# Ledger of designs, part 29: VHH binders against Dermatopontin (DPT)

Target 1, 183 residues: Dermatopontin (DPT), of Sus scrofa (Pig) (p45846)
Amino acid sequence: QYGDYGYPYQQYHDYSDDGWVNLNRQGFSYQCPHGQVVVAVRSIFNKKEGSDRQWNYACMPTPQSLGEPSECWWEEINRAGMEWYQTCSNNGLVAGFQSRYFESVLDREWQFYCCRYSKRCPYSCWMTTEYPGHYGEEMDMISYNYDYYMRGATTTFSAVERDRQWKFIMCRMTDYDCEFANV
Below, E stands for the ipSAE of ESMFold2; O stands for the ipSAE of OpenDDE; V2 stands for 0.75 times the mean of E and O plus 0.25 times the DockQ between their complexes.

## First folded at step 21 (VHH; framework vhh_7xy4_2)

Design bb3 (from z3 with A35S T50A D57S; at its last fold request DockQ between E and O 0.21; V2 from the best seeds 0.00; counts 0 for: placed apart)
Fold by ESMFold2, look of step 21:
Structure bb3 (fold): chain B 183 residues (1-183), chain A 123 residues (1-123)
Amino acid sequence: as target 1 above (183 residues)
Amino acid sequence: QLQLVESGGGLVQPGGSLRLSCAASGFTFSSHAMSWVRQPHGKGLEYIAAISGSGGSTYYSDSVKGRFTISRDNAKNTLYLQMNSLKPEDTAMYYCAKRYEIFGHTIDYFDRKGQGTQVTVSS
């Protein structure tokens, strides 16, 4: 069920509380500014617009103790029509999202934009509750505890509601160099 | 690179005073609300004071209201906390924070693993 993954550019949108990064059915690419990571994910579901969602994100700088990101990349794609679990490779933190919509399955494929911070390693990881709490509802996930960073997500899918619930994987980061290349 | 550097902590007797400072850089200081948070040893973080970008509006938690005064000097990019009538329960690591408004919620940015500035109130 492979689609065309040649998404050629990052779209620039107003990321204020009154804006969305995409229209329904529209592909999008969102990256935090350099040195920032995603701290909030907002979404609204529109059944009549292809059972799709509009998304918005917010970013904050990482602490001084993490330093500057040494490498950033788009992670391996998570195909439309499937449930999945993914974290950023190489101990990366989520700093963006990229997505395309496919009418044939009324669903999206997803990629994380991941940034590595020196040789810091994640630890004390946990998953959030479901977002949205019920299929079809709006979603408003905010990291109130900045001591935790988004590492990735897992999704579940309802064929009846044609929607996904997300759980985000949140971890602390060490304040010392460690040997692990990926956790 | 956004930086917040706290100073002015120390050991004081109950009833004493201290003035904390926070040097800010890497952003337009006067455009952003700032706050002070503290963490007593082995306890969670406590949000104690906040000030608007202009300095025209302030907030204090009940635990410090009437004893602490938050202020700022936008020409020096510096945030202050004047602490009077100090009590042993004020003993904590103090951090300054830059306030972000994210989707209608307030999130305070600071380096939880940074040095902060230690305030110890004991006889």
Scores: ipSAE 0.516, ipTM 0.758, lowest interface PAE 1.7, mean pLDDT 86
Fold by OpenDDE, look of step 21:
Structure bb3 (fold): chain B 183 residues (1-183), chain A 123 residues (1-123)
Amino acid sequence: as target 1 above (183 residues)
Amino acid sequence: QLQLVESGGGLVQPGGSLRLSCAASGFTFSSHAMSWVRQPHGKGLEYIAAISGSGGSTYYSDSVKGRFTISRDNAKNTLYLQMNSLKPEDTAMYYCAKRYEIFGHTIDYFDRKGQGTQVTVSS
C-alpha cells in the first residue's frame, strides 16, 4: 500500500542450517520473546521423512505505539488432516506456533500463540498469497511492512501430496483503543 | 521497549544542509545496523542510507550518494544523517530504522506512527 521499500540487499536463501525449530515427525512449540510477534515463516518439505516439514520463525518487536502486550494465550487447536481458518481471538497477534505431527494422516495439527495489545483493533486485513506456491516446495514468507501484523492463517491440505499450503492473515492495528473485540 | 526518536528536520532552501539525529533506546545500539528511510507525501518508502553496528561500513542509495552521510555515536546511542546539497525531491518524512537480517532478507524497522522528522526543501 505504501509502495516500494527500496531495500538494497539481495535476497538470500539458506536452508541448510537455518535453525529449524523442529525435526521431522516431531512436535514443537515456538514463542516469540515478550513484546515480539511473528514476522517471518520458513519451511522445507521432506517427503521421505513422513511428508513432513521443518519450520523456522522470526520475530520482531512491536512498535512502541502499539504498547506492551496485555495478555498472551494459546488458541484452540486446528486438527490435522483438516483445512482451517483461524485468527487470534480478542484482536490478538500471532506470537508463536505449536504443532504436533500425526503419523496416521502424515500431517500436523496447529495452534497459535496470540498476544493482545491493549484494546487495539485490526483493520485493512488481507490474505497473503499461497505458501508454498506449490505443494512440496520450500516456503519463505516475510512481512516487510510492519504496519501489518499477522493475525492468523488459513490453510489447505492435500491428501495426495500430504502437504499444506498457507495463507497468512495480515492486518493493520489501530493506534487507539476500540471498544469492540474481534472487529 | 524499542524506541527511536528522530529530530533535526525543518525547512531549508535548495542547496542547503540539515543534520538529522535519531535517539535510540530499548536495545543494544552498537550491536545493530541502523538505517535511514524516508517517505515523501503520497509516495512509498525509500531506503536512503545504512550503517553497520560498529560504524565501519556505510551504504547509500544512488539518490543521496555523495550528498548524505550516515554516522553514529554508539556511546550516545545516536544515529545521524548529514544532508548536504539538499534538493526539492529530498522533501519527505524521515525515519531512522533498526536493521534486521531475517532469513537472508534485510528489514528496516521503524514506527510509521512515530514522530519522524519532516524535511522540506523549498525555495
Scores: ipSAE 0.515, ipTM 0.760, lowest interface PAE 0.9, mean pLDDT 90
ESMFold2 (binder alone), look of step 21: mean pLDDT 81; pTM 0.820
ESMFold2, fold request of step 22: ipSAE 0.443, 0.437, 0.485; ipTM 0.724, 0.703, 0.748
ESMFold2 (binder alone), fold request of step 22: mean pLDDT 81, 81, 81; pTM 0.820, 0.817, 0.815
OpenDDE, fold request of step 22: ipSAE 0.412, 0.409, 0.381; ipTM 0.711, 0.700, 0.674

Design bb4 (from z3 with R112Y; at its last look DockQ between E and O 0.26; V2 from the best seeds 0.39)
Fold by OpenDDE, look of step 21:
Structure bb4 (fold): chain B 183 residues (1-183), chain A 123 residues (1-123)
Amino acid sequence: as target 1 above (183 residues)
Amino acid sequence: QLQLVESGGGLVQPGGSLRLSCAASGFTFSSHAMAWVRQPHGKGLEYIATISGSGGDTYYSDSVKGRFTISRDNAKNTLYLQMNSLKPEDTAMYYCAKRYEIFGHTIDYFDYKGQGTQVTVSS
């Protein structure tokens, strides 16, 4: 069957120059190319540079069965210093991230860039484990199965460590239009 | 500008052999894992074999393991599939596919595949 083949090949990763979308303490706005969604998130933490993280993202084209995105938009801001849970409204998929650093709390605020694909509906949703596994560590979240899409995330902030842990919400999408409630 | 062109397909009797080739261009061939997938008429795509960029690692589906061999010549930008002991159930369109890579990880998605070459196994 086409899908999860269980291909175990792994490569070494060098985080020193990974095409980070931001510098420490600086804001950024990242958007996938049209018709693509975020499938991977990578980040490194720097204690000396304001307890901040550099971020990198990878995108992947959505399958033809989803068609072209109907609309894309920026979601509401998730405030720095706060824990939050958010999924793209209208059953959208995460297609980008926007963030601004706040020196006062040594944290970032976040916005999702979301794209909706007709009236496709999410199903079989699950939440990933925490990324990073521990505060201050590097994180590398990759969706290995192309059938699953990022719908959103939840995150906790440690006022002590001045870092965040993330869980990403991953869902399958129907290949037909439906009127199911948003996840 | 990326191209994958399959060749070598044809009609063969059960128990026969075929060798498929795939000419790759438009990307750094040796840097990417490649795969062969097949699609029987009226059915979905099936993973059958994958090979790492260097050629050092190969993986097979149970349906072809022991009968098929995937290989590559990076100097020639060519992917191969040696098919032995062919069975009627091997009849399908065979595609050369470039595996999608994310942050150095190979995932199940194929970001490109060729037009395919037809393999028909029949007595």
Scores: ipSAE 0.302, ipTM 0.644, lowest interface PAE 1.3, mean pLDDT 89
Fold by ESMFold2, look of step 21:
Structure bb4 (fold): chain B 183 residues (1-183), chain A 123 residues (1-123)
Amino acid sequence: as target 1 above (183 residues)
Amino acid sequence: QLQLVESGGGLVQPGGSLRLSCAASGFTFSSHAMAWVRQPHGKGLEYIATISGSGGDTYYSDSVKGRFTISRDNAKNTLYLQMNSLKPEDTAMYYCAKRYEIFGHTIDYFDYKGQGTQVTVSS
């Protein structure tokens, strides 16, 4: 009953920082606090002279039944100017993003910060709709579903619009022991 | 490490009362709104009550308004739910949740695969 929950802002204030992690064209490295994963991605687009986005992210702790992350790492680079599809290796969940801007292509390279939750495996995966819905629009991807976690993304680059659309890959995690290295 | 531990559930007859507790740790309890949510067997989640960090503002769903009272003790890092005039439709697993405000949207943290505390209202 998602619709029964939601109160006027002034009565139930639980404030989060909504500042941007980067200036336009600035490289950045964002990691969730230990034991947390990314649950929201926010971005605005600036078309002036260089077509880039400012980003922000929010994190939440994983459930206690999922346990503690056993290891975390930066995944392999996805090169600027390319469309790509990537999930965290080793059954990892996305816990951060790293990016650098390249003026020569007016685009960014990307890496996920991934954390493994040993003995748990992803399943029932699906992809979100496009974010943003149209090139150049602001982007506000937020998970309202407690049992899905971000595993990665796919993204398309438009050289004409000099922007990207993203679909995020969302999976459930098993509640039983699972020893597969990556599923 | 964030922990929310529910207790106080049990079997009760219609019209009876129970008091649920939630022990919280791993975060600054007084700075965050908290909620009680429930899940009847085989059904979706229902959000039933919310309380501000200070305890000054509360909200109740229509299904429990007038029967349930949410409260908190910030010195003990404990959230409470006083449940009176219980009905069979109150039968569910109850969870406490830490409320997050993310980019102007509300997202509640709880371990829905965790133990919770079971409330059963039957003859």
Scores: ipSAE 0.551, ipTM 0.776, lowest interface PAE 1.5, mean pLDDT 85
ESMFold2 (binder alone), look of step 21: mean pLDDT 80; pTM 0.809

Design bb5 (from z3 with D57S I107M; at its last look DockQ between E and O 0.17; V2 from the best seeds 0.00; counts 0 for: placed apart)
Fold by ESMFold2, look of step 21:
Structure bb5 (fold): chain B 183 residues (1-183), chain A 123 residues (1-123)
Amino acid sequence: as target 1 above (183 residues)
Amino acid sequence: QLQLVESGGGLVQPGGSLRLSCAASGFTFSSHAMAWVRQPHGKGLEYIATISGSGGSTYYSDSVKGRFTISRDNAKNTLYLQMNSLKPEDTAMYYCAKRYEIFGHTMDYFDRKGQGTQVTVSS
């Protein structure tokens, strides 16, 4: 009497499998729509095109109870050629990425676009597994847990493979007012 | 902006019926699949029913199949859940969700910490 699962909904214009935010070796700047945060990161590696990656991202709105973002900013730069760890300052959530490629090191520099949500603080944080699982593979990091938000990332570099593995830092946000400016 | 407001919950006896409603705004309702999810007290979420944007396709979990009917009125931007033959095991907070497809994977938007609508089935 009832039917099968419904058809897939239309993908966001900027986040389809047919779209990448950059060509190999090109810089890019990506921001989620206002009131949305990054929930997925996808990338493909091309060794013959400068040992570089093309990237794609997807966003979803934050819950109504989290409110509207009070301020948004680009975080401090993470230089190419370095392994690094960074979270958004001021209890911000990741809502975008910016990157440039440098031929001299066959690598990229990175910045997060961060948005703060009123008086909410992150807690119960954890780190994902490596993406990609092995150097040179496609990566497909998707947040399946509605309660967790991306706060930042850490990345390691292989000089031999000329590629990076990423771990994303995921946290819950309080449902009560929190007076700390940065946790 | 995007809002999903549930209503129609309450206290009913086993074997009774309720009809839940979800008023949607801030997006093109008819273009998106919708779902009902529930959370019994102290337990995890259960995705119980889904409906395509047009309303032509539906899916039900085994726990509610044959007893619950999901429907939508695209002219009124409203999602419904008709619940018949209610059992104590159906006691939970109910939420409606907007379904997204992200890189070929389904993810549902709803406010887990929001009000929802409580259904309580007890004698």
Scores: ipSAE 0.520, ipTM 0.757, lowest interface PAE 1.7, mean pLDDT 86
Fold by OpenDDE, look of step 21:
Structure bb5 (fold): chain B 183 residues (1-183), chain A 123 residues (1-123)
Amino acid sequence: as target 1 above (183 residues)
Amino acid sequence: QLQLVESGGGLVQPGGSLRLSCAASGFTFSSHAMAWVRQPHGKGLEYIATISGSGGSTYYSDSVKGRFTISRDNAKNTLYLQMNSLKPEDTAMYYCAKRYEIFGHTMDYFDRKGQGTQVTVSS
């Protein structure tokens, strides 16, 4: 948006003190501060601790052009052990995550916390690559572009590896109100 | 409560020099990368210089490289931009910007910018 300023991005992975929102095998509920949306997701896998992951999130204030969130809500639960695809309804943006661990399947269920900004519409949506790249690996997804927002995700579960891979759905948002309730 | 206040702008002839300052408050200044961005009238914002929190690393756009120098005094919570060999095309509103950081990564967008200081280069 502001052009190439020549500032190189350096990979930074510090998982020792990353402010994980959960302990292994425990549920969590994370919400961005008001007026912010999720722009980054970190996770580490622990095979010994129930093949579970610890999670961390980073939020970013939405630009003034989007205004204040008009409403926020929790989406429907995505069940453990299942593959799923979900985007925020009503053209919402992901502003949080809620999860519970299930010992029976060594997996988690998930809910998105979504916020809608007036009647803005998503466009130019795309899915990220898989995170993590391989099961059992650490993941670090960061949205470097301010213009793209997380609308949802799709995920696959390996019954063998007892882990999930994620693809995040990223979209731009219109700077005007559209007539479509959900695109 | 976060504030950035630019100063030092003005009218200068081509080839002249100016030194901009930015007083920062409301956050841990030394912990954040800072930048100077400018906006010519009728044009978009342009990153022209960035400096790391410690001041150990600096980056410049090609348009100002060799002419401008970004620096900071963390003890004074102040960001500087020394502008030498000014050209008419340098005419713009200049803003001090706090770079946004996520998980140790500096993003290509800023958290906050000041009200700006006008720099006009004209004969």
Scores: ipSAE 0.285, ipTM 0.641, lowest interface PAE 1.5, mean pLDDT 89
ESMFold2 (binder alone), look of step 21: mean pLDDT 79; pTM 0.802

Design bb6 (from z3 with I102S F103S Y109S; at its last look DockQ between E and O 0.22; V2 from the best seeds 0.00; counts 0 for: pae E 15.2 > 2, unsure alone 61.6 < 65, placed apart)
Fold by OpenDDE, look of step 21:
Structure bb6 (fold): chain B 183 residues (1-183), chain A 123 residues (1-123)
Amino acid sequence: as target 1 above (183 residues)
Amino acid sequence: QLQLVESGGGLVQPGGSLRLSCAASGFTFSSHAMAWVRQPHGKGLEYIATISGSGGDTYYSDSVKGRFTISRDNAKNTLYLQMNSLKPEDTAMYYCAKRYESSGHTIDSFDRKGQGTQVTVSS
């Protein structure tokens, strides 16, 4: 078998061939295929390997109503050791992640890869629960439907556990162009 | 209890066709959107097609658009994926996924998939 993207969380996970984008202590750059956005984030923690995490992502196609992405870009860096809150600028959607590990703080810096779809605007945004539920645990966040998309995330860092918890910012997008400010 | 069972995978030559099925049980099938996702060996999971509970709405990734068709028979609690003009790049484990509704959140997610069916496209 080639691994199981276990849903719900209680399902068995085979991590031997699950498409991890990085090794521990290794940087990575992941981008969804064109016209897709991030819909799922999985991660496992390894205390012995520098209190670091391996990451895996899943992408979904955006509906035809959003059209083709008009532009994509990398956002500003969120530095290691710091707590941060960030959404894609210009009403973009998260379509990838880039990260580098820092030994000095046993943490990672992060960048979003964002794609904008015309002048669609976000609305009805909310934050998910914490992932992982507890420091050191596996995380498995998945969200998919016709209406909601990942716009960004907020994260906290524990200097004791040397791990992060994440909340993902999910929003609906208008099916028409608007001139609303970035949410 | 909730169960999803995929079938219909196999070995096919490029340009060939396959029809995948997903038998669903343990929930109100027609009340949930369903999706097909795939995972090539050593790669991440990719959502390729989704269909609303009623079957009235569908959309596809660009990689399969025009070649694959997602459909459902709510009377039979079955999800389908018709795959035409198959390419080697379509080789992957294919899963059907069930959408769930959380009472505490406004968004829906897919919270269950089956064991998968292997599709191999090779000359």
Scores: ipSAE 0.005, ipTM 0.212, lowest interface PAE 12.5, mean pLDDT 84
Fold by ESMFold2, look of step 21:
Structure bb6 (fold): chain B 183 residues (1-183), chain A 123 residues (1-123)
Amino acid sequence: as target 1 above (183 residues)
Amino acid sequence: QLQLVESGGGLVQPGGSLRLSCAASGFTFSSHAMAWVRQPHGKGLEYIATISGSGGDTYYSDSVKGRFTISRDNAKNTLYLQMNSLKPEDTAMYYCAKRYESSGHTIDSFDRKGQGTQVTVSS
């Protein structure tokens, strides 16, 4: 039920009235309800609390034209302390996040929860600007167009600020079956 | 410069109706899709509805489908949300939001929403 992160996720309890999925320094595992994908990411930075962030996510159902997800999985881990780029394998869409905090580097490792929609393929992909715009600021990324879906992210880690800026990878999905297993 | 101003919120009894407005300025309104999102107290953002720049295409979340109607008046640079059959679960701060231009591979996306307007559905 829990992945490599074990017992301390605290997935089942809110710790604040603002809907944060984690306390500072806490590991967490968040999945959208079945048939939904992540459409918003909010985060606040707590310099005094281990230079860590609390996270909040919003989900929306995919359009009926995409149907139900055919499979879902946790993607490969992205290590703390390094910049990385990842999209969901197998043409998956991001439907959740999992993360563990490391005191030794004051940073987190990350995994996406990914869901595939039959033989639909991403296309017309673009990358958001940085969230947050400046290290240490609140981030509030909202996908306003239901035709674009989060496929993954690239992120940079500042050793000086002990924070990350994120760019999310947003793609359209075909309305017809696509011959490629992953694009 | 770019500005979105929500209005029309208030206190209403269950089963009632309310019409929200969003006045837009500082961009070419008719060229952009628009959305309504809401945030219940202590919860995350929930997307309610979206509408294309022309007004020809709409989408609704299941939580509001059949009860809420998004519309726009491109001559007045105004977005609307007609909310009928209101429920206590609809109590939230409501925001309008602008869709940002796409450039194919990378676009400048801005998280842009107004101050919001409070809707409270209570007996």
Scores: ipSAE 0.000, ipTM 0.152, lowest interface PAE 15.2, mean pLDDT 79
ESMFold2 (binder alone), look of step 21: mean pLDDT 78; pTM 0.794

